# Ledger of designs, part 3: VHH binders against (R)-2-hydroxyglutarate dehydrogenase (hgdH)

Target 1, 331 residues: (R)-2-hydroxyglutarate dehydrogenase (hgdH), of Acidaminococcus fermentans (d2rju7)
Amino acid sequence: MKVLCYGVRDVELPIFEACNKEFGYDIKCVPDYLNTKETAEMAAGFDAVILRGNCFANKQNLDIYKKLGVKYILTRTAGTDHIDKEYAKELGFPMAFVPRYSPNAIAELAVTQAMMLLRHTAYTTSRTAKKNFKVDAFMFSKEVRNCTVGVVGLGRIGRVAAQIFHGMGATVIGEDVFEIKGIEDYCTQVSLDEVLEKSDIITIHAPYIKENGAVVTRDFLKKMKDGAILVNCARGQLVDTEAVIEAVESGKLGGYGCDVLDGEASVFGKDLEGQKLENPLFEKLVDLYPRVLITPHLGSYTDEAVKNMVEVSYQNLKDLAETGDCPNKIK

## First folded at step 14 (VHH; from w6 with S56T T99I D103P)

Design y5
Fold by ESMFold2, fold request of step 15:
Structure y5 (fold): chain B 331 residues (1-331), chain A 121 residues (1-121)
Amino acid sequence: as target 1 above (331 residues)
Amino acid sequence: QLQLVESGGGLVQPGGSLRLSCAASGFDFSSYAMAWVRQPHGKGLEYIATISYSGTRTWYSDSVKGRFTISRDNAKNTLYLQMNSLKPEDTAMYYCARIIRTPEGYTYDYKGQGTQVTVSS
């Protein structure tokens, strides 16, 4: 079984190899993404491919794969919108994905950004990096055990974030469109209005539903406590970026942290040091550091998340090859 | 057995009103977000409205916003759609649907048999 793995970073290679010990595949890992005819043609001689979200399994590339004799299409992602699923089915490609991996990876990043904003560590360490060790009033912090933390979205990731903040001693409340049972030990489920009114820290873990629009709107922000912290490590489209900028500039938000931006492809993954950013909203966000923290879509860039994605992808391939089916088959 | 039973459809004149009901059984209705969807003859399913488990949050497609109101009565396990200012293009089979969480967001895991709404003079 010969497998081409796209979008693999050098630091991930040992995980791909270690996970392969139980499977014995002939693995080739490339840093390239499936995004051109040339990168599609790299699959010549391979039986299977493992994609990432910025790979495009469009009609052109699927036709190339069919001609090359590729049999299986796997993606080490929970999202599958980068695959033309209907056309792939027409061509007869079995497909599988990774519906869940370490929820801790995303939750921990969100908690980290919130705590950096609460304790002013980005502000403070940026000053000590310039040899300024003076203590000022801005560094004075509320301890998280004296905070209410609001979790918007109580799926797997949101529940882990709630558990972490609870373990740190915070009062944790949360909101979801469903009633979530079994969370009473670490989270009180309340209305969105109550989350907004009571929370010193709000972290977003809801899905983006195009028809519903953004969750964090100007109205959302108006209802938040003055000086509260907001964190979005879910989807960039959940947040009205201009509204958040205005809220930070006015002091309505004491801090904003994010791992995602609507339109992030224009900046994430690129070295743009010394250059003015094309998107003026992103330029403003960068200028608001350290009240605004931006990580460039790092949420799943951890040892456990990569291990989960790779192990499940290898198992999906084994199941498909041996039986024609697997629990994570894209139907 | 999970069951969703729509009612309240019928023939109505343009500009008129109807209220659809959906009786739910076989699951904990008060814990689920719910939706109305419709299917015009010969076309695919069209999203209409969504309501959260408690009824405190609602969402509408642009085609019905301001004219339709989704609501629920959790004590009666019933979902409603109040349809005002009806137009001929609202003619469709209307379904209530249960929403479940997926890795990519939400999907409908069950819809009823539907109730026909016909808007004609």
Scores: ipSAE 0.694, ipTM 0.905, lowest interface PAE 1.4, mean pLDDT 94
Fold by OpenDDE, look of step 14:
Structure y5 (fold): chain B 331 residues (1-331), chain A 121 residues (1-121)
Amino acid sequence: as target 1 above (331 residues)
Amino acid sequence: QLQLVESGGGLVQPGGSLRLSCAASGFDFSSYAMAWVRQPHGKGLEYIATISYSGTRTWYSDSVKGRFTISRDNAKNTLYLQMNSLKPEDTAMYYCARIIRTPEGYTYDYKGQGTQVTVSS
């Protein structure tokens, strides 16, 4: 079976190849994203495609796939919004996704951003990199063991984040729309209002629901402790960016760490050094360094996460091909 | 056996009020987020309100925001929908639904038989 893998970075290639030893596919990995007719046409002669985030299996591209004789559409992501699933089904494409890869990858990044903001390491290391070794008042920090950490969203990633903070000695409280069982040893479930009231650090790990809108609103921010740190490594849409900027500027937020932006496609993946960003909100966020830390959607950019995504995708394909079904079939 | 039984529907004049109830059984009601959905005749299902397991968080569709209130009594395994300032466009079959987590967010896996709400002069 011939498999085209989109959006594969050079550092990921060895993982794709290593994982394929077990499956024996004829794989082609390309750095290109599915975002044009031309990139869709790359699937000529292939039986399956493995997509990633920001690959758009829209009607146009699906039509191309159908014409080319592509049989299977897989995404190595938990999210499937980039696929017109209804139309793909109409065209008869079996589809599969990766519901879980590495919760640690994202959780650890969130913790890292929180700790960087808490201990001002971004600020200090940027200075020492310029050979400024003076200690100033801004560098004065709290210890996380003396902090209350609030986790909003206690799914797989949120739970791991909670565990990590707990392991570091923090008091961890969390909120989820569901009651989560078996976490009492490392996380106390409370109301969102209580999370906001008590937390020195809040990390968001909730899903984005379009109908519900942003979780981090002006009201949300108003209820937080003065000087608290906010981290969002989940979805950009979960945050009112303008409100966050205002909160940081006013000192309401002591810091903001994010791995995602609402509209991130305009900046992430691009070298825009020395340029003014088109989105003025993004420009403001960047200007708020070191109180605002932005990573360009690196949550799943780990060896383990990539391995998991690839292995599960290959298995999905195998299952679909052999049985017509798989546990991770897109319904 | 999981059961959701809606009640409280009926005929009401525009501007009137109704209170719907949903009796839940066969599962740990207090652990689940719940929702009200409605289906007008000839139309698809519409989510109108959601409530967290503890009742501390609620969400409303724009169509009902400010008029409807979702609440719950976990001790009674009951979900409520207070509907005020009812409009003819609120006419629909109303269902309570159990919400479940998906990798992408939330959906419902079970809904009751429904209760008819008709708003007419």
Scores: ipSAE 0.688, ipTM 0.878, lowest interface PAE 0.6, mean pLDDT 95

## First folded at step 17 (VHH; from y5 with I99L)

Design i8
Fold by ESMFold2, look of step 17:
Order: structure tokens, then sequence, then C-alpha cells
Structure i8 (fold): chain B 331 residues (1-331), chain A 121 residues (1-121)
């Protein structure tokens, strides 16, 4: 079974190789993305491909894959919008994805950003990097054990975030559109209004549902406690960016942390040092450092998350090849 | 034995009102988010409204905002759709649907048999 793996970074190669010991595939990992005819043609002689979100399995590239004899299309992503699923089904491609990977990766990043904002470590280390070791009033902090932490979205990732904050001694409350059973030891499930009213720290782990719009609106922010911290490591579209900027500028938010931005493709993955950003909202967010912390979509860039994505993709291929089905089949 | 049974459809004049009900059984109704969807003749499913497990949060498509109200009674295992100011384009088969969590968001894992709503003069 020959497998072409797109968009593989050098640091990920040992994980692809180690995971393959249990499967024995003939793998080739390339840094290239599936985004041109030329990169689609790289699949000549391969039975299967493993894609990423920046790989576009559009009609043109799917036609090339069919002509080349590619049989299986796998994506090491939870999202599948980069694949023209209807056309791929028409051409007879079985497809599979990775519905879940390490929830700890994203939860830990959210906790990290919250704690940096609570304890003022970005502010403080920026000053000590300039050899200023003076302690000032802006460094004074509330201990997290004296905080209420609100978790919006209690799926796998939100529950891990709740468990971590609980383990740190915080009072943890959470909200979800479903009743979540079995969380009582570390989280009290409450209404969204109660999360907003009570929380010193709110972390967002909800999915983005286009029909529902943003979760963090001006009304959401108005209902939050004065000086509270907000973190979004889920989806950029969940947050009204202009509303958040206004809330930080006014002091309504004591801090904002994010790993995602609505429209992030214009900046993430690029070195824009010394340049003005074209999106004025992103320019304002950067200018609000250290009250605003931005990481560039790093939530799943960890050893365990990559291992999960690769192992599940390899297992999906095995299941499809042996039985014609798998638990993670697309549709 | 999961069942969703819609009722309350019928023929109504433009500008009229109708109240749909959906009786749920075979699952813990009060733990699930629920939705209404519709299918106009010869077309695909169209999203109408969603309600959280407790009923405290609701969402509506742009086509029905201000005219339709989704609600639930967890003690009776019943979902409702109050439809006011009905228009001919609201003519469709209306379905009650149960949501489940997916990696990408939510999806409908079960849809009832539907109830026909016809709006004509």
Amino acid sequence: as target 1 above (331 residues)
Amino acid sequence: QLQLVESGGGLVQPGGSLRLSCAASGFDFSSYAMAWVRQPHGKGLEYIATISYSGTRTWYSDSVKGRFTISRDNAKNTLYLQMNSLKPEDTAMYYCARLIRTPEGYTYDYKGQGTQVTVSS
C-alpha cells in the first residue's frame, strides 16, 4: 500500500515513521500541499493520499487522482470542507477523516493563555527582556483558586479545560447546548447567563454554527464581569473581533487570548515583521499586546495531536482497504 | 425505540398561524438540542430553528426570524413550532429533528415522518 502524505513538516516526520511500524505502509511524506495540478500529479504510483486543510481536493485534482489510480482519500483533519465530497463520491473515492485528536493540546493552550493574562507574564517578561526587574502594580494578580472559570462548550476539549482549571483549584462552571452527564466532580453545568455573570475567566470551546452566528457579541461582553479574561482557541468566527477590541480598550475585558482569528488566512503562516497589516482590526489586536495574546493557530501543533491524527489516518486506511468501511468514513 | 412524531400541519391562508408539535420517545429528550427543518416540494431540507436542551437558547434562520418561535416542554417530551404571518413560500413538509454533536459541529441523527404545511389563498 503506497501512501502519499501532504503538508508534512520536518518535525512531524519521526511521528509518521513511528506510527507506521504497526501498519507497514510504503509512505512518502512531502512538505507540499495539494493545491496545483503538479502537486496532484505527485500521487502517480500511489494507492492513497493523506491530506491537510490547505490541500484542495477540488474537481480538477480529483480527476487527476482518478486517472493516476489513487484509490483512497484520507485527511488528517476534523474539517472536510477542503474536499469536494459530492464529486469524490461520484468518482467512487472512499474517504475518511480524523474526527477527534488530543483534546489536551487545545485545552492546554487555552489554559496557558488564560494564566498568562491572569498572572501578567507577557507584560512582565517583556520588561525583563529589557533588563527592567522592577515590580509594579500592574503585576499584582488574583490567584486562580480564587477565580470562577466559565467554559463555553463542554465537548471533549472543553471538559479537559474544565478538568485542568479544577485541578488548579478554580471554581468551574460551564455551558453547552446539550446536557452533559458525568462532569459533576469538576464542573457545574449552568446557563450561559450565569457563566457571563459569575466568571473571572471565560474560555470558548464551542463549535461554529453558521446559522447561529458569533457567540461572543457585544451583548455577551456587556454581560461579563468587569475586568474578566476571555480566551478563544476554538474558531475565529465565534467572536466579533471589533467588539472584543472595544472591550479591551475600555477595560471591560482585562485580557483577551486567542489562537484563531476570523479571516486569519491573511496573516497566519506569514512573516509580516516590519509591515503594516492590511486588516485594521488585526493591526489593533497586535497593538494591544500584552493585554491581547495571539498565537497563530497552534492548538493542534503538538506531539500527541499529530500522533493521533496520523495513527487514526493509518487505521482508517486499513479499515477501508480491508472492509470497505470505517468508523470515520466521510458520510 | 427512538420516535419523533410531528403533528399540527394543515392548510392555512397567507397571514395565518399554525402550531406544530413533535412528540418524542425512546430517548432522554431533555438532554438533547432539537431542531425544526422543512422540505419544500422538490427541494432539499431547509434549516428553520434550533433550541438548546433546557430551552434557554434558540436560533432561527433569517427566513423565519420574528415570525416563528421554537419552544419545548421537557416534562411532556414535546417540541413546538409556533408559526405566525405565514407566507406561500412557507409551504413545505416540516420535520422535527434530534441533534447530536459531531467534530465539525452538530448534525441531525434522526428526523420524524413530517407534517405538511400548505399556505395558499
Scores: ipSAE 0.747, ipTM 0.925, lowest interface PAE 1.0, mean pLDDT 94
Fold by OpenDDE, look of step 18:
Structure i8 (fold): chain B 331 residues (1-331), chain A 121 residues (1-121)
Amino acid sequence: as target 1 above (331 residues)
Amino acid sequence: QLQLVESGGGLVQPGGSLRLSCAASGFDFSSYAMAWVRQPHGKGLEYIATISYSGTRTWYSDSVKGRFTISRDNAKNTLYLQMNSLKPEDTAMYYCARLIRTPEGYTYDYKGQGTQVTVSS
């Protein structure tokens, strides 16, 4: 079976190849995203395509795939909004997705941002890189073992984050819309208000639900401890960006770490050095360094996460081809 | 066997009030977020209120905000919906729904038989 993999970065290619040893596909990996007619036409002669985020299997591209004789459409993402699923189904494409990949990848990044902000390593390392080795009052830090860490969202990622912080000696409290069982050893479940009241560090790992809106609102921030750290490696929409900026500026927030932004497509993946950002809120966020730390959506950019995505995708394809079904079939 | 049984529906005049109840059985009610959904005649299902497992967090649709209150008694395995200032547009079949986690958020995996609410002069 010939498989075309879109949006494959050079550093990821060895993982695709290594994982394929078990499956024996004829794979072609390209850095291109499915976002044009021309990129859709790349699938000529292939039996299956593996998509990623920002690959758009819209009606036009699906028609091209159908014409070319593509049989299977896979995405190595949990999200499937980039696929016109209804039309794909109408065309008879079996589809599969990857519901979960390495929770550690995102959790560890969240912890890293929190710790950087807590210990002021961004501030200090940027100075020493310029040969300034003076110690100042801003560098004074609280140890994490003396902190209460609040985890909002206790799914797979949230639980891992909680475990990591607990392992570092912090008191960990958490909130979820569901009662989570079996976590009492490392996380105490409390109300959101209690999380806000008691936490020195809050990390968000909740899903974004459009009907519910942002979780981090002005009210949310008001209830937090003065000087507390907030981390969002989940969804940009979960945060009122303007409110967060104001909170950081006022000192209400001691720091904000994020791997996601509401409207991040305008900046992430681009080298905009020396340029003014179009979004004034993003400009302000950047200007608040080192109190605000932004990573450009790197949560899943790890060896394990990529491996998981690829393996599950290959398995999905195998199952679909052999049985007509798979556990991760898009319905 | 999992069961959700709604009650409390009926005919009410505009501006009136109703209190819906949902009796849950066959599962650990106290561990689950719950929701009320409604379906007007000839229309699709609409989420109108959601409550966390502990009852400490609630969400409402814009259409019912300020008028409806979702609550629960975990000791009684019962979900409630207090509906005040009812309007004709609130006429619908109302369902109690058990929520579950999905990779993208939440959905319900079970709903009751429903109770009819009719708001009319």
Scores: ipSAE 0.722, ipTM 0.896, lowest interface PAE 0.5, mean pLDDT 95

## First folded at step 18 (VHH)

Design l3 (from i2 with I99M)
Fold by OpenDDE, last read:
Structure l3 (fold): chain B 331 residues (1-331), chain A 121 residues (1-121)
Amino acid sequence: as target 1 above (331 residues)
Amino acid sequence: QVQLQESGGGLVQPGSSLRLSCAASGFDFSSYAMAWVRQAPGKGPEWVSSISYSGTRTWYATSVKGRFSISRDNPSKTLYLQMNSLRPEDSAVYYCARMIRTPEGYTYDYRGQGTQVTVSS
């Protein structure tokens, strides 16, 4: 089976190839995204396509795939908004997605940001990189083993984050809309208010629900401990960015680490060095370095996460091809 | 077997109050977030309210916020919806629903048969 993989970065290519040893596909990996007629036409002669985010399987491109004889459409993402699923179904395309990546990838990033903020390593290393080795009061830090870490959202990622912090000796408390079983050894489940009241570090791992709005609001922030660290590697929409900025500016937050921004598409992936950001809130966030640490949505940008995405996608394809169904079929 | 049974619906006048109940059985009720959804004739399902497993967090649709109150009693495995200041537009079949996780959020895997709420003068 011939498989065209879109949006494959150079660093990811070896993973695609290595994973394919188990499956034996004839794979072609291209850096191009599915976003034009021309990129859709690249699927000529291929039996399956593996998409990623920002690959748009719209009606036009789906028609092209149909014309070209593509049989299977896979996305190595949990999200499927980039696919016109209804039309794809109408055209008879079996589709599959990847519901889960490496929870460690995101959890570890969150922990890293938290620790950087806690120990002021971003600040310190940025100075020493400039050959300033003076020790100042800002570098004075707490130890995580003496901290209470609050985890909001105890899904797969949140649980891993909790485990990591627990392993580092922290007292870990967490809150989820569901009661999570079997986590008592490393996380005590409490109310959100208690999380806010007691936590020196709070990391968010909850889904964004449009109807519910942001989780991190001015009220949320007000209830936090003074000087507490907030980390959001989940969704940008989960936080009131303006409120967070104010909290950092006032010292209410000792630091804010984020891997996501509400409206991040305007800045992430772009080299805007020396430019003023169009979004003034983003400009302010950047200006608050080193109290604010921004990573450009790198949570899943790890070898393991990519491996998971690729393996699951390959397996999805295999299942679809052999059985006409798979556990991760887009229904 | 998971079972949800709604009750408490009826015909009431605008401005009146009504309390819905949902009896849950066949699962660990205390571990699940629960929701109320409603469906009016000719309309799709509408989310009304949700409550966390412990009852410490609640969410409401804008249309019912300030008027409706969701609560639960875990020992009796009962979900409640207190509806105050009812309006004709609140008329619908109300369903109790068990929430479950999806990759990007939440959905419902079980709901009851519903209870009819009709608000009319």
Scores: ipSAE 0.823, ipTM 0.945, lowest interface PAE 0.4, mean pLDDT 96
Fold by ESMFold2, fold request of step 20:
Structure l3 (fold): chain B 331 residues (1-331), chain A 121 residues (1-121)
Amino acid sequence: as target 1 above (331 residues)
Amino acid sequence: QVQLQESGGGLVQPGSSLRLSCAASGFDFSSYAMAWVRQAPGKGPEWVSSISYSGTRTWYATSVKGRFSISRDNPSKTLYLQMNSLRPEDSAVYYCARMIRTPEGYTYDYRGQGTQVTVSS
């Protein structure tokens, strides 16, 4: 079984190798993404591919895979919209994904961004990197134990974020479209209006449902406490970016942190230093540093998340190859 | 056994109002988000409206926003859809559906047999 793994960073290579000890595949890892005819042709001589979110298995690339004799398409992602699933099924490709890998990885990043904004560490360390050690009034901070933290979305990731903030001493409230049982020790489930009214920090962990639109709208922001912090490490489409920019500019938001942007493919993964960004909203967001913190989709870029993604992908391939089916099969 | 039973459909004139009901049993109704989905002849299912477990948040398809109103009564385990200013395009079988979480968002794990709504002269 020869497997081509796209979008693999150097630091991930030992994890791919270690996980393979129990499977014995002939693995080739490349840093390239599936995004051109040339990168699709890299799969010549391979039986299976493992994709990443910036890989685009469109009709052209799927036709190339069929011609080359690729038999299995795996993706080490929870999202599958980068694959033309209908066309892949028409061509007869069995496919599998990784529905869950590490809720802790994403929750921890959201907590980190919130704490950086609360304690002004990006502002302060960027100044000390330039040898400015003067203390000013902007550095004065509220301790998180004196904050109410609102969690919007109480799935697996939101619950971990709630547990972490609770462990730090915050008062934690949360909202979800379902009643969530068994969270009483670390989170009080309340209405969205109560989250907005009471929270000093709001972290978003809800799914994006296109038909429902953004969660963070102008009305959402208007109802938040003046000077509150907002963090989105879920999906970029959950947030009206223009509304957030306006809220930071006016001081309605004291800070905004994100690991995702609607349309992020135009900037994430690229070195654009010294260039004007094509998306004017992204240009404005960058200009609002350090009140706005942007990490480039790092939520799953951790040891545990990568290990889980790789192990599950290898197991999915084994299941498909041995039985023709898999619990994580893309239907 | 989860059961959802829709009622209140019928044949009405354009511009009329109807109220659909859905009686739920066999699960903790007050803990679940719920939806209405409709299916016209020869077409795939179309999401109409959703409501959170407490009823405090509601969502509507663009085609029905401003005309339809979703509500629930948790003590009676009943979901409602008030449909005003009905149009011929609203003709469909209307299904009550229970929502569940998936890795990508939400889906429906149970729905009822449906109730027919026909809007015609």
Scores: ipSAE 0.752, ipTM 0.927, lowest interface PAE 1.1, mean pLDDT 94
Fold by OpenDDE, fold request of step 20:
Structure l3 (fold): chain B 331 residues (1-331), chain A 121 residues (1-121)
Amino acid sequence: as target 1 above (331 residues)
Amino acid sequence: QVQLQESGGGLVQPGSSLRLSCAASGFDFSSYAMAWVRQAPGKGPEWVSSISYSGTRTWYATSVKGRFSISRDNPSKTLYLQMNSLRPEDSAVYYCARMIRTPEGYTYDYRGQGTQVTVSS
């Protein structure tokens, strides 16, 4: 079976190849995204395509795939909004997705940002990189073992984050829409208000529900402890960016770490050094360094996460081809 | 077996109030977030309100904010929806639904048979 893989970065290619040893596909990996007619036409002669985020299987591209004789459409993402699923079904394409990656990849990044802010390592290392080795008052830090960490969202990622902080000696409290069983050893479940009241560090791992809006609002921030650290590696829409900026500027927040931004596509993946950002809120966030730390959506940019995505995708394809169904079939 | 049974619906005048109840059985009610959804004739299902397992967090559709109030009594395994200032557009079959987690959010795995709410002069 011939498989075309879109949006494969150079560092990821060895993982695609290594994972394929178990499956024996004839794979072609390209850096291009499915976002034009021309990129859709690249699928000529292929039996299956593996998509990623920002690949758009719209009606036009699906028609091209149908014409070319593509049989299977896979996405190595949990999200499927980039696929016109209804039309794809109409055309008879079996589809599959990857419901979850490495929860550790995202959780560990969140913890890293929290710790960087707590210990001011971004600040200090940026100074020493310029050969300034003076110690100042800003570098004075708390130890995480003396902190209460609040985890908002206790799904797979949130639970891992909780476990990591617990392992570092912190008191961990958490809140979820559901009661989570079996986590009492490393996380005490409390109300959101209690999380806000008691936490020195809050990390968000909740889903974004459009109807519910942002979780981190001005009211949310007001209820937090003065000087507390906030981390968002989940969804940019979960945070009122303007409110967070104000909170950091006022000193209400001691720091903000994020791997996601509301409207991140305008900046993430681009080298904009020396340029003014079009979004004034993003410009302000950048200007608040080192109190604000931004990573450009790197949560799943790990060897393990990529491996998982690729393996599951290959398995999905195998299952679909052999049985006509798979556990991760897009319904 | 999971069971949800709605009650409290009826015919009422605009501006009136109504309280819906949902009796839950067959599962650990206190561990689950719950929701109310409604469906009017000729329309698709519409989310109305959700409540966390402990009842400490609530969410409302824009159309019912300020008028409806969701609550729960975990010991009696009952979900409630207090509907005030009812409008004709609130007329629908109301369902209580058990929420479950998905990779991208939440969905429902069980719902009751529903209770009819009709708001008319």
Scores: ipSAE 0.829, ipTM 0.948, lowest interface PAE 0.4, mean pLDDT 96
Fold by ESMFold2, last read:
Order: C-alpha cells, then structure tokens, then sequence
Structure l3 (fold): chain B 331 residues (1-331), chain A 121 residues (1-121)
C-alpha cells in the first residue's frame, strides 16, 4: 500500500513513522499541499493520499487522481469541506476523515492567547526582546480569578477550555444551541446575551454553519463589555473581520486573538515578510499587534493531536482497504 | 420513539399568513435545537429556520427573513413557524426537524411527514 501524505512538516515525520510500525505502509510525506495540478500529479504511483485542510480536492484534482489510479482519499482533519464530496463519490472514491482528535490542543491555544492578552505578555516580551525593561501602565493586569470567562460553544473543545479557565480560578459561563448536561461543576450555561454582558474574556468554540453566518457581528461586539478580550480558534468565518478591527481600533475590544482567518489560505503557510498583504483586512490585523495575536492555524499542531490524526487515518485506510468500509467513512 | 407531527398547512393566496405547528414526543424536547426545512417539487430540501433549545436564538434563511418567525413552547413540546406575506415561491412541503451535533456542526436526525403549503391565486 503506497500512501502519499500532504502537508507534513519535518517535526511530524517521527510521528508518521512511529504510527506506521503497526501498519507497514510504504509512506511518502511531502510538505506540499494539494493545491495545483502539479501537486496532484505527485500522487502518480500511489494507492492512497492523506490530505490536510489546506488541500483542495476539487473536481480537477480528483480527475487527476482517478487517472493516476489513486484508490483512497483520507484526510487528517475533522472538517471535510476542502473535498468535493459529491464529485468524489461520483468517481467512486472511498473517503474517510478524523472526526475527533485532542480537544486539549485547540483549547490550550485559546487559553494561551487569552492569557497573553490579559497579562500583556506579547507586548511586554516584544519590548524586552529589544532590551526595553521599563514598566508602563498598559502592563497592569486583572487576574483571571477576578474575571468572568464566556465560552461560546460547549462541545468537546469548549468544555475543555471551560475546565481550564475554571481550574485557573475564573468564573466560567457558556452558551450553546443545545442544553448541555454534566458541566455544572465548572461552567454555568447561560444565554448568549448574558455571556456578552458579563464576560471579560470570550472564547469561540462554535461550529461554522454557512446558512447561519458569522457569530461575532457588529451587534455581538457592541454587547460585549468595554475592553473585553475575544479569542477565535475555531473557524475564521465565525467572525466579521472588519467589525473586529473596528472594535480593537476603538478600544471596545481590549484584545483579539485568533488561530484562524476567513480566507487564511492566502497567507497561512507562507513567508510574506517584508511584503504588503493582498487582503487589506489581514494587513490591518497584523498592524494591530500586540493587541491582536494571530497564530497561523496551529491548533492541532501538537504531539497528541498529530498522533491522533495519523493513527486514525492509518486505521481508516486499513479498514477501507480490507472491508470497503470504516467507522469514519465520509458518506 | 421520536415523533414529530406537522400541521397548519393549506392553500392560500399570495400575501396571506399561515402558522405551522409541530408536536414533538418521545424525547426531551426542551434540550434540543429545532429547525424547519422545506422541499418544493423536484428540488432538494431547503433550510428555512432554526431555534435554540431555550428559544433565545433564532436563524432564518435569507429568502424568509423578515417574513417568517420561528418560536417554541417547551412546556407543550411544540415548535411553530409563523409565515407572513406568503409568496408563490414559498410553496413546499414543510418539515419539522430535530437537530443533533456532528463533528463538523449540526445535522437532522428526525423529520416528520410534513405539511403542504401552497401559495397561488
């Protein structure tokens, strides 16, 4: 079984190799993403591919895969919108995904960004890196134990974020479209309006539903406490980027942290140092550092998350190859 | 056994109003987000509106926003859709649907048999 794995960084290679000990695949890992005809042609001679979210399994690339004799399409992601699923089924490709991996990976990054904004560590360390050790008023901080933290979205990741903030001593409230049972020890479920009115820190862990639009709108931001912190490590489309920029510029938001951007493919994964960004909203966000913190989609770039994604992908391929089915098959 | 029973459809003239009801049984209705989905002849299903478990958040398709209003009464386990200023394009079978969480977002695990809404002169 020959497997081409896209979007693999060098530090991930040992995990791919270690996980393969129980499977024995003939793997090739490349740093490239499936985003051009040329990168699709890399699959010549391979039976299966493992994709990332920045891969584009569109009609043209799927046609190339079919011509090359690729049989199985795996993605080491929970999202599957980067695959034209209808067309892939038409061509007869079995597909599988990774519905769950370490929720701690995403939650910890969101907490980290929130705490960096609360305690002003990006501002302060960027100054000390230039040998400026003066203390100023902007560095004065509220302790998280005196904060209310609002969690929007109480699925697996949101619950872990709630538990971490609770463990740090914060008052934690949360909102979800469903009633969530079993969270009472670390989170009070309230309405969205109450989250907005009461929270010093809001972290977004809701899914993006295209038909519902953004969650963080100008109205959402107006209802937040003045100077509150907002973090989005979920999906870029959940926030109105222009509205967030306006809110940071006016001081309505004391800080904004994100691991995702709507349209992030134009910048994430690229070295654009010294260049003007094509998207003017991204240019403005970068210019707002350190009140705005951007990590480039690192949420699942951890030892446990990568291990989960790779192990499940390898098992999915084994199940598909041996039986024609698997628990994580994309229907 | 989850059961959803839609009612309130009919034949009406353009500009009329209708109120659809959905009686729910066999599950903890007050814990679930709910939706209305419609299907016109020869077309796939189209999402119309959703409402959170408590009723405090609502969402509408662009084509119905400002004309339709979703609501729920949790004690009576009933979901409603108030449809005002009806247009011929609103003609469809309307389904009440229970939402569930998936890894990517939400989907529907149960729908009723639907109620027909026909808007013509």
Amino acid sequence: as target 1 above (331 residues)
Amino acid sequence: QVQLQESGGGLVQPGSSLRLSCAASGFDFSSYAMAWVRQAPGKGPEWVSSISYSGTRTWYATSVKGRFSISRDNPSKTLYLQMNSLRPEDSAVYYCARMIRTPEGYTYDYRGQGTQVTVSS
Scores: ipSAE 0.732, ipTM 0.918, lowest interface PAE 1.2, mean pLDDT 94

